# VH-VL binders against q9c0h5r722to879, part 36

Target 1, 158 residues: q9c0h5r722to879
Amino acid sequence: WSSESIKKPMIVTSDRHVKKEACELFKLIQMYMGDRRAKADPLHVALEVATKGWSVQGLRDELYIQLCRQTTENFRLESLARGWELMAICLAFFPPTPKFHSYLEGYIYRHMDPVNDTKGVAISTYAKYCYHKLQKAALTGAKKGLKKPNVEEIRHAK
Key: E = the ipSAE of ESMFold2; O = the ipSAE of OpenDDE; V2 = 0.75 times the mean of E and O plus 0.25 times the DockQ between their complexes.

## First folded at step 23 (VH-VL; framework fv_anetumab)

Design i5 (at its last look DockQ between E and O 0.83; V2 from the best seeds 0.00; counts 0 for: pae E 2.3 > 2)
Fold by OpenDDE, look of step 23:
Structure i5 (fold): chain C 158 residues (1-158), chain A 121 residues (1-121), chain B 111 residues (1-111)
Amino acid sequence: as target 1 above (158 residues)
Amino acid sequence: QVELVQSGAEVKKPGESLKISCKGSGYDFTYYWIAWVRQAPGKGLEWMGIIWPSDSYTRYSPSFQGQVTISADKSISTAYLQWSSLKASDTAMYYCARIALYRTYGAFDIWGQGTLVTVSS
Amino acid sequence: DIALTQPASVSGSPGQSITISCTGTSSDIGSYNYVHWYQQHPGKAPKLMIYDVSKRPSGVSNRFSGSKSGNTASLTISGLQAEDEADYYCTSYTSSDTLFVFGGGTKLTVL
């Protein structure tokens, strides 16, 4: 977890668009998690995050690794919960790439053990939910069609 | 113990409808994709489609799209494969299989025993 | 129909090592390490022998191993035994509408 912004993508990429969007994406993640001042309500922030990941394939793994970062050693319980919630939301619209699947799966799986739950926040419950969503999303693929994610879909994905 | 048990052999005529079943046990049925695989006599394996039992989301192979219907009843941990109108060419062994989730991508780790469907006039 | 290419048949004597190849394209085997191998005895359901190119499920003999080079995956069976006589199929995940593709199968005969 970091309170500071990132200056470069967490995953090495040569894609300039991904490089540019990665930093902005991280800020949005921080906004949703409550670690950064938000300019919009949480649902709309989540929508923007989901839309970026949905529309830019090269940003999806970056998105998920950023969420992994922000949910690792995060002592802000509300922030932590929102991070997992955002992960679940994103998984409703697109999976990680097949290459990144195992990493994300392993990460989620490790957090499914209730022994790691903190007082007041059942991370294991969030993780189980994400695990279920990941396994579905893996073979469902990204949301199909030309219609972008909408607020109602975001709400339903929570 | 984890297993998939399929319904018994079927003998049908062309034009008849058919629904065969695959029941899972020993695991949470709602957490695993179920695949259907066809094997014509003396031929290889053919992927037909998959279903997510939790919400019955389905995907079909292009070759089988519109030819069959895959469904599930999660309350009894059962997946189904059905035809509205059988053809002689539908004669085959049909397998259901569970797709493994952890540390793998797309491996069919548990198989039913198969259901033989014979369609002849 | 999309299919992976396998030799129709291979044979070996007890104790020998044999290899079965599975050749795909850059869109399947060449792109991912999600190649799996199944063993099928006559009148029986297939059994998973190797997953993710080279990993063995619990209970599968260490005589079975897998590898990949380019667009070709290989199943190797060492110390061939009579019980190994069966059909073997490779499978790969694809990013197309055909999510899974099977090879044509290889009949292994133990002489």
Scores: ipSAE 0.839, ipTM 0.925, lowest interface PAE 0.6, mean pLDDT 94
Fold by ESMFold2, look of step 23:
Structure i5 (fold): chain C 158 residues (1-158), chain A 121 residues (1-121), chain B 111 residues (1-111)
Amino acid sequence: as target 1 above (158 residues)
Amino acid sequence: QVELVQSGAEVKKPGESLKISCKGSGYDFTYYWIAWVRQAPGKGLEWMGIIWPSDSYTRYSPSFQGQVTISADKSISTAYLQWSSLKASDTAMYYCARIALYRTYGAFDIWGQGTLVTVSS
Amino acid sequence: DIALTQPASVSGSPGQSITISCTGTSSDIGSYNYVHWYQQHPGKAPKLMIYDVSKRPSGVSNRFSGSKSGNTASLTISGLQAEDEADYYCTSYTSSDTLFVFGGGTKLTVL
């Protein structure tokens, strides 16, 4: 977890557009989680995050790695819950690349043990839901991501 | 005991419809993709399509799109493969298989016993 | 145009080691660890023998092993036995809308 901005993406890339978008994405994730001031309501912040991951395929793995970072050693419980919620929302629209599938799967799987539940946050319940979504998303294919996310789809993904 | 049990062999004439079944037991049917695989006599294996039983989302191999219908009834842990009008070239063995995703990616780890479909006049 | 190429047949004597190859285009086997191998005896359903290139499911003999080099995956059977006589198929995940591809199969004959 970090309260600070990032200066570069967590995944090395030579694409200048992806580098800029990764830093902006991190700010949006912080805004959704309540760790950064936001003028927009959470629903529209989630829409922007999901739209960026849907539209910029090179950003998808970065998005999930940033979510893993922000849900690891995060002692702000409301923020932690929102981070897992945002992961589940994004998994409704796009999977990670096949190259990074096993990484995200392993991360989610490790959190499915109820031992990780603390202080009124049922992390294992969020993780089980994310795992189910990840398994479907992995083989959904070309139809997933053919349509731009909209507000109503974000509401249903929550 | 994790298993997939398929419906029995079928003998049909060209133009007839057919729906064959694949029933899962011993696991949560809604947590795994189910695939259908065809094997023509003396030929290799070819996948036809997959279904996510939790919401019946399907994806077909391009060569089978529009040729068959894959469906599921999650309340009875059953997937189906259906033809509206059989052709003699549909004569084959048809398998269902579970796709394992935990620590794999698309391995078919549990197979049904197969349903032989014979289409001849 | 995605394909996995296997030899049509291989043979070996009891006790020997044999290797079955599975060669794809650059998108089929490349950097992914999603190559799987199945054994099929006549009239029977396929059985998963190796997944993710080199991993062995519980209950599969350690005589079966797998590897990958470049765009070629290999299944190796050591200490060949009569019951190993069967057809063997490789499969791979693809990045295209075909999703999966199966090799044409290899008939293993134990002499």
Scores: ipSAE 0.430, ipTM 0.768, lowest interface PAE 2.3, mean pLDDT 85
ESMFold2 (binder alone), look of step 23: mean pLDDT 91; pTM 0.936

Design i6 (at its last look DockQ between E and O 0.68; V2 from the best seeds 0.68)
Fold by OpenDDE, look of step 23:
Structure i6 (fold): chain C 158 residues (1-158), chain A 121 residues (1-121), chain B 111 residues (1-111)
Amino acid sequence: as target 1 above (158 residues)
Amino acid sequence: QVELVQSGAEVKKPGESLKISCKGSGYDFTYYWIAWVRQAPGKGLEWMGIIWPSDSYTRYSPSFQGQVTISADKSISTAYLQWSSLKASDTAMYYCARISLYRTYGAFDIWGQGTLVTVSS
Amino acid sequence: DIALTQPASVSGSPGQSITISCTGTSSDIGSYNYVHWYQQHPGKAPKLMIYDVSKRPSGVSNRFSGSKSGNTASLTISGLQAEDEADYYCTSYTSSSDLFVFGGGTKLTVL
């Protein structure tokens, strides 16, 4: 977890668009998690995050690794919970790439153990939910069609 | 113990309808893909389709699209494969299988015992 | 279109090592480790023997191993035993087409 912004993508990429968008994406993640001042309500922030990941395939692994970062050693319980919630939301719209699938799956799986739960926040419950979402998304793929994610879909994905 | 138990053997005539079942136990049935696999006599395995029991999302192999219907009743942890009108060529062993994605990608880790369907005049 | 090609049959004597190949036409097979192997005895359901090219499920004998080179995955059975006589199938998920494909199967005879 970091309170600071990132200056470069967490995943090595040569894609200039991904490089540019990665930093903005991280800020949005921080906004949703409550670690950064938000310019919009949480649902709309989540929508923007999901839309970026949905529309730009190259950002998906970056998005998920950023979420992994922000949910690792995060002592801000509300922030932590929101991070996992956002992960679940994103998984409703697109999976990681096959290359990154095993990493994300392993990460989620490790957090499914209730022994790691903290008072007031059952991370294991979030992780289990994410695990299910990942399993489905892995075979269904990203949301199909030309219509972008909408607020109602975001709400339903929570 | 995790297992899939399929319905018994079927003997049918061409044109008849049929619905066979696959019941899961020992795990959360709603959150694992179930696949159906056909094996004609003396032939190899053929993937037919998959279903996500939680919301009954289905996907079919192009070869079986429109030929069969895959469904599920998560309340009783059961998946189904059905035909509206059987053909002689539908004679085969049919397996259901659970797809595991944990540390895998698409491995069929649990199999039913199979249901033999015989279609003849 | 994707296809997995296996030899129709292989044979070996007890104690020997045999290898079954599975060659794919899809680039996914070469790029990712989504190849799995199943054993099927006559009149029985298939059993998962190897997953993700080289990983072995719990309860499966260490005599079974898997590898991949290029677009060809291989199942190796060492110390061949009579009970190993069965049909073996490779399978792969293809993310590009979102399909599962089985090989044609290989009949292993223990002499």
Scores: ipSAE 0.565, ipTM 0.854, lowest interface PAE 1.0, mean pLDDT 92
Fold by ESMFold2, look of step 23:
Structure i6 (fold): chain C 158 residues (1-158), chain A 121 residues (1-121), chain B 111 residues (1-111)
Amino acid sequence: as target 1 above (158 residues)
Amino acid sequence: QVELVQSGAEVKKPGESLKISCKGSGYDFTYYWIAWVRQAPGKGLEWMGIIWPSDSYTRYSPSFQGQVTISADKSISTAYLQWSSLKASDTAMYYCARISLYRTYGAFDIWGQGTLVTVSS
Amino acid sequence: DIALTQPASVSGSPGQSITISCTGTSSDIGSYNYVHWYQQHPGKAPKLMIYDVSKRPSGVSNRFSGSKSGNTASLTISGLQAEDEADYYCTSYTSSSDLFVFGGGTKLTVL
């Protein structure tokens, strides 16, 4: 977990446009989680995050890595819950790449055991939901059958 | 104890309808894709389509789009393959299989025993 | 639209090793390690023998092994036995359709 901005993406790149988009994505994630000040309400912040991942395929793995980072060793319970919620929201709209699937699948699977729950945050419940969404998204794919993000679907995914 | 059990062999005439079943047990049926796979007599395996049983989302192989209907009833852990009008060329063995994405990507790890469909006049 | 290419048949004598090839493209075997192998005896359902190129499910003999190089995956059966006589199929994930491609199958005959 970090309260600070990032200056470089989690995935190595020299592309300035990818680096800029990754840094903006991290700010949006922090805003949704309540770790950064936001003027927009959480629903619209989530919509922007989901829309970037849906439309910019090259950022999908970066998005999920950032969510893993922000849900690891996060002792701010509301922030932690919102981080898992945002992961579930994004998995309703796009999968990670097949090459990244194993990493994210393993991360989510490890958190499905109730031993990881903290007082006031049922991490295992979020993780089970994310796991189910990941498995469907993997073979639905980014090209077919996945709908463009919209506010109604985001409300349902929460 | 994980298994897929299919309905029994069928002998049909051209033009008749048919719905065959695949029932899963020993695992949460809604956590895995189910595939239908065809094998014509003396021929290889060809996938027909897949279904996500939790919400019945389907994808069909282009060769079978519009030729069959894949469906599921998650309340009884069952997937279905159906024809509205059988042809003699539909004579084949039909398998259902579970697709695993657990520490792998697209392994057909559990297969039903198969349903032989014979279509002749 | 692009299928994996397998030889139609291979044969070997008991105790020998044989290899079955499965050739695809950079959109499948060349880029991904999601190659799986299935054994099918006559009148029986296929059985998963190897997944992810080289991994063996529990209960599958270590006489079965897998590898890949470039766009070609290989299934190797060492210490060939009469019961290994069967059809063998490979599959792979492919980015071209965002799903699967299948091999046509290889009939293994034990002499």
Scores: ipSAE 0.786, ipTM 0.905, lowest interface PAE 0.7, mean pLDDT 89
ESMFold2 (binder alone), look of step 23: mean pLDDT 90; pTM 0.924

## First folded at step 24 (VH-VL; framework fv_anetumab)

Design k10 (at its last read DockQ between E and O 0.84; V2 from the best seeds 0.85)
Fold by ESMFold2, fold request of step 25:
Structure k10 (fold): chain C 158 residues (1-158), chain A 121 residues (1-121), chain B 111 residues (1-111)
Amino acid sequence: as target 1 above (158 residues)
Amino acid sequence: QVELVQSGAEVKKPGESLKISCKGSGYDFTYYWIAWVRQAPGKGLEWMGIIWPSDSYTRYSPSFQGQVTISADKSISTAYLQWSSLKASDTAMYYCARISLYRTYGAFDIWGQGTLVTVSS
Amino acid sequence: DIALTQPASVSGSPGQSITISCTGTSSDIGAYNYVHWYQQHPGKAPKLMIYDVSKRPSGVSNRFSGSKSGNTASLTISGLQAEDEADYYCSSYTSSDTLFVFGGGTKLTVL
């Protein structure tokens, strides 16, 4: 977990578009989780996150790594719950790359045991839901069509 | 124990319809993709399509798009393969298989026993 | 469809080692380590013997091993036994619309 902005993406990349968007993505994740001040409501912040991951394929693995980072050793319980919620939302729209699948699958799987639950946050329930979404997304691929995610789809994924 | 049990062998005539089944047990049927795989007599394996039983989302191999219908009833942990009008060339062994994405990617880790479909005049 | 290329047959004597090759492309075997091997005895369903190039499911003998180099995966069976006589298929995840591709199969004969 970090309360600070990042200056570089988590994944080393030569793609300038990915580098630029990764830092902005981290801010949006922090905003959704309540760790950074946001002017937009949480639903629209989630929409921006999902839209970036959906539209920028090279950003997807970075997005999931950032979510793993922000849900690891996160002692702010509302932030922690929102981090897992955002992961579930994103998995409704796009998977990680096949090469990254095992990393995210292992991360989610480790959190499915109720021993990981904390007072007020049932991490294992969120993780189980994310696991189910990941398994479907892996062979479904990203949401089809030219139409970007919209508010109603985000509300449903929540 | 984890298993997939398929419906029995079928002998049909060209033009007839057919629906064969694959029932899963010993695991949560809604957490795994189910594939249908064809094996023509003396030939190799070819996958036909996959289904996510939780919401019945399907994806077909390009060679089989529009040729068969794959469906599922998650309440009874069962997947189906259906033809509206059989051809003699549909004579084959048909397997269902579970696809694993648990610490792997696309391994067909559990197979049904197969359903032999014979289509002849 | 483009199939993975396997030899039509291989043979060996009891106690020997044999290797079955499976050659694909940079879009499947060359791109991912998601190469799997299946054994099929006559009249029986296929059985997963090796997954992810070299991993064995529980209950599969350590006489079965796998490897990969470039676009070619290999299944090796050491200490060949009569019950190893079967057809062997490789498969791979692929980035194409076909999702999965199988090899044409290799008939292993134990002499």
Scores: ipSAE 0.774, ipTM 0.901, lowest interface PAE 0.7, mean pLDDT 89
Fold by OpenDDE, last read:
Structure k10 (fold): chain C 158 residues (1-158), chain A 121 residues (1-121), chain B 111 residues (1-111)
Amino acid sequence: as target 1 above (158 residues)
Amino acid sequence: QVELVQSGAEVKKPGESLKISCKGSGYDFTYYWIAWVRQAPGKGLEWMGIIWPSDSYTRYSPSFQGQVTISADKSISTAYLQWSSLKASDTAMYYCARISLYRTYGAFDIWGQGTLVTVSS
Amino acid sequence: DIALTQPASVSGSPGQSITISCTGTSSDIGAYNYVHWYQQHPGKAPKLMIYDVSKRPSGVSNRFSGSKSGNTASLTISGLQAEDEADYYCSSYTSSDTLFVFGGGTKLTVL
């Protein structure tokens, strides 16, 4: 977890667009998690995050690794919960690449252990939910069609 | 023990409808995709489609899209494959299989015993 | 539809090693390490023998091994036994609407 912005993508990439969007994406993630001042309500922030991941394939793994970062050693329970929530939201719209599946799966799986739970946040519950969504998303693929994610879909994905 | 058990052999006539089943046990049925695979007599394996039992989301092979319907009842851990109107060419062995995505991508790790469907006039 | 290419048949004597090839494209075998091999005895359901190119499920003999080079995956069976006589199918995840593709199958005869 970091309270600071990232200056470059967490995953090495040569894609300039991904490089640019990665930093902005991280800020949005921080906004949703409550670690950064938000420009909009949480649902709209999540929508923007989901839309970026949905529309930019090369950003998806970056998105998920950023979420992994922000949910690792995060002692802000509200923030932590929001991070997992956002992961679930994103999984409703697109999976990671097949090559990145195992990593994300492993990360989620490790957090399914109730030992990670605190009095304030049942991380294992969030993780289990994400695990289920990941498994589905893997073969579902990204949301089909030209219609972008919408707020209603975000609500439903929570 | 994790297993998939399919319904028994079927002998049908062209034009008849049919619904065969695949019941899972020994694991959480809602956490794994179920695939249907066709094997015509003396032929190879053909992927037909998949279903996510939790919400019955389906994907079909282009070759089987519109030709069959895959469904599921998660309450009884059962997936289905059905035809509205059978053809002689539908004669085949049909397998259901569990798709593993745990540390892999698309391995069919558990198979049903198969359901033989014979369609003849 | 997309199909993986396997030899129709291979044969070997007991104790020998044989290899079955499975050739795909850059969109399947060449794209991922998600090639799987299945064994099917007559009148039986397929059985997963190798997954992810070279991994063996629990209970599968170490006589079975897998590899991949480019767009071609290979299943090697060492120390052939009579019980190995079966059909073998490769499969791969694909990046197309056909999520999964199988090879045409290879009949292995143990002489």
Scores: ipSAE 0.936, ipTM 0.963, lowest interface PAE 0.5, mean pLDDT 96
ESMFold2, look of step 24: ipSAE 0.770; ipTM 0.897
ESMFold2 (binder alone), look of step 24: mean pLDDT 91; pTM 0.938
OpenDDE, look of step 24: ipSAE 0.868; ipTM 0.935
ESMFold2, fold request of step 25: ipSAE 0.746, 0.737; ipTM 0.890, 0.884
ESMFold2 (binder alone), fold request of step 25: mean pLDDT 91, 92, 91; pTM 0.939, 0.940, 0.939
OpenDDE, fold request of step 25: ipSAE 0.936, 0.936, 0.936; ipTM 0.962, 0.962, 0.963
ESMFold2, last read: ipSAE 0.738, 0.750, 0.766; ipTM 0.884, 0.887, 0.897
ESMFold2 (binder alone), last read: mean pLDDT 91, 91, 91; pTM 0.938, 0.936, 0.932
OpenDDE, last read: ipSAE 0.935, 0.935; ipTM 0.962, 0.960

Design k7 (at its last look DockQ between E and O 0.75; V2 from the best seeds 0.00; counts 0 for: pae E 2.3 > 2)
Fold by ESMFold2, look of step 24:
Structure k7 (fold): chain C 158 residues (1-158), chain A 121 residues (1-121), chain B 111 residues (1-111)
Amino acid sequence: as target 1 above (158 residues)
Amino acid sequence: QVELVQSGAEVKKPGESLKISCKGSGYDFTYYWIAWVRQAPGKGLEWMGIIWPSDSYTRYSPSFQGQVTISADKSISTAYLQWSSLKASDTAMYYCARISLYRTYGAFDIWGQGTLVTVSS
Amino acid sequence: DIALTQPASVSGSPGQSITISCTGTSSDIGAYNYVHWYQQHPGKAPKLMIYDVSKRPSGVSNRFSGSKSGNTASLTISGLQAEDEADYYCTSYTTSDTLFVFGGGTKLTVL
């Protein structure tokens, strides 16, 4: 977990657009999780995150590793819950690439044990939702464009 | 035990309908894709289509789109393969299989015992 | 529809090692490490023997091993036994809309 901005993507890339978008993406994730000040309501912040991941295929793996980072050793319970919620929202729209599927799957799988639950935050329940969404999307979503996210779909995915 | 158990062998005439079943047990049926795979006599394996039992979303291989219907009833952990009008060329062994996604893309890790369908006049 | 190329048959004597090849393209075997091998005895369902190029499911003998180089995957069976006589199929995940490609199968005969 970090409360600070990042200067570089967590995944090495040579694409300047991806680098810039990765840093902005981290800020949006922090805003949704309540770790950074936001003027927009959470629903529209989630929409912007989901739209960036949906639109910019090169950001998908970066998005998920940033969410893994922000849900790891995160002792701010509301932030932790929102981080898992945002992961579930994004998985409704796009999977990681096949190269990163096993990493995300392993991360989610490790959190499905109720031993990970914290008072007021049922991590295992979020992880089960994420796992289910990932398993469906892995085969069909990797080669198939999803339609652009909208506010109603974000509300349903929560 | 994790297993897939298929319905018994069928002997049919051309033009007849048929629905065969594949029942999963020993695991959460809604967390895995189910595939149907055909093996014509003396031939290799061909995947026909897949279904996500939780919401019945299906995807067919191009060769089988419009030729069969794949469905599921998650309340009884069962997937189905159905023909509205059989042809002699539908004579084959039909398998259902579970697709493993844990650290894989598309390994068929559990197979049913097969259902032999014979279509002859 | 797009197929992986396997030899039609391979043979070996008990105790020997044999290798079955599976050649695809940069869109399947060359793109990912999602290559899987199945064994099928006559009248029986296929059984997963190797997944992700080289990994063995629980209960599969370490006499079975897999590897990949470029667009070609290989299944190797060491210490060949009579029970290994079967058909062997390779499959791969693909970048195309077909999801999977299958090999035509290789008949292994134990002499």
Scores: ipSAE 0.400, ipTM 0.766, lowest interface PAE 2.3, mean pLDDT 85
Fold by OpenDDE, look of step 24:
Structure k7 (fold): chain C 158 residues (1-158), chain A 121 residues (1-121), chain B 111 residues (1-111)
Amino acid sequence: as target 1 above (158 residues)
Amino acid sequence: QVELVQSGAEVKKPGESLKISCKGSGYDFTYYWIAWVRQAPGKGLEWMGIIWPSDSYTRYSPSFQGQVTISADKSISTAYLQWSSLKASDTAMYYCARISLYRTYGAFDIWGQGTLVTVSS
Amino acid sequence: DIALTQPASVSGSPGQSITISCTGTSSDIGAYNYVHWYQQHPGKAPKLMIYDVSKRPSGVSNRFSGSKSGNTASLTISGLQAEDEADYYCTSYTTSDTLFVFGGGTKLTVL
C-alpha cells in the first residue's frame, strides 16, 4: 500500500499510452479506496476505472497489479475493503491476460484464509468472491460489444 | 473423490429430442467450468461448448452454436446437453469434463465416463 | 474447422522412446504455453497426462514429458510399455471464438 502516486507503470511496457494512463489509473484507484480526494462519487470513480481497463487491454494487468499493491499491507480497513471491492468490480468486465492469471489467482488465493481477517473487514470473504469472479472471467473474456460499462453494471458487480 | 458421472446410453431416431446429464461430486460445482466434448465413431475429440454452473453462462464452439443447448442445475451439481431435433450425424460419444484454471489454464482435469448417443432410422 | 495437426499414428517397441508432435499456429500453441495432452484407451474417457506444455499431474508416470518449440508441441513417452498403447490428443487454449482446439489424435502402437 502507498499513499503516494506512482511515477511509472508497475508492469513492464513500451506502450506510451499505457505509460501515460497508468499513473492516472492509480490515482483513480486511490480515490475509490478513499486514500485520495475524489473528484466524483465512488460509483462514477469505479466506472472510470472499469472503463479504462475495458477499453485499453494493455492496462488490465497494470490495473490488477495496482490493486494488489493497494490491498497489501493496507492498515486502513475501509480502504482495504474498497480495494477488494474494486477488484471484484473490474473482474466483472474483464479478466487479466492469461499470462497474468496465475499471479492474480495466487494473490487472491492466499487471502482466502480467514487468518487474514481483521476487525471490521472480512478479507477472506472478499477474496473468495474475487476468486470466483476471476475463474469465471478467465473464460468469459472481456465484456463484448461496443457499449461501455455503465453505472448500473458497476452497482451490480459489487 | 472428485468425479463426473454421466447419464446412460441413448438410442434415438432422427427428429427426436434428447437431453443427457453430467453430475459432479467431491468438489464445489459452482467454481469450475464444465465442457462438453463430442467424439464421433472412430474420430477425434471435438470441443462443443462450456458452461459456468453458478449462473449458467455459456459459450459455444462456432461449429456447435445453435446446434445444441448446454444448461446446468447447480442445486444438484448437474450439467446438461440437449438437442431439439437429432440427426444421424449426431451419433457419437459425448463427454463432459471439468476445466481447471487453478495453476493451469484450460486443462480438462476430470472427465465423465461418456454417454453414447446413437441416432438411426 | 480449426484443428491442431498430429501424426495419425506412431509406433515403438517396449523400452523405446517415442515422440508425438502437435502443430498449431501463432494464435494457439505459438501464443501461449497452454497446451495439454490426453491419453485415451479404447472405450475409455480421455485422461489428462500433461498440462501447460510440460507439467505432469499427480499420479502420471514420469515417463511422460512435454515440450514446445515455436508452434509445435511435443509429447515424449520414454521406456515405452504395453499399457501406453492408446490414442493421444493435444489441446490448446486459443484467443479466438474457438476457446479450445483439439488435435486430430495419434494412435500409438506398442510392437
Scores: ipSAE 0.921, ipTM 0.954, lowest interface PAE 0.5, mean pLDDT 95
ESMFold2 (binder alone), look of step 24: mean pLDDT 91; pTM 0.933

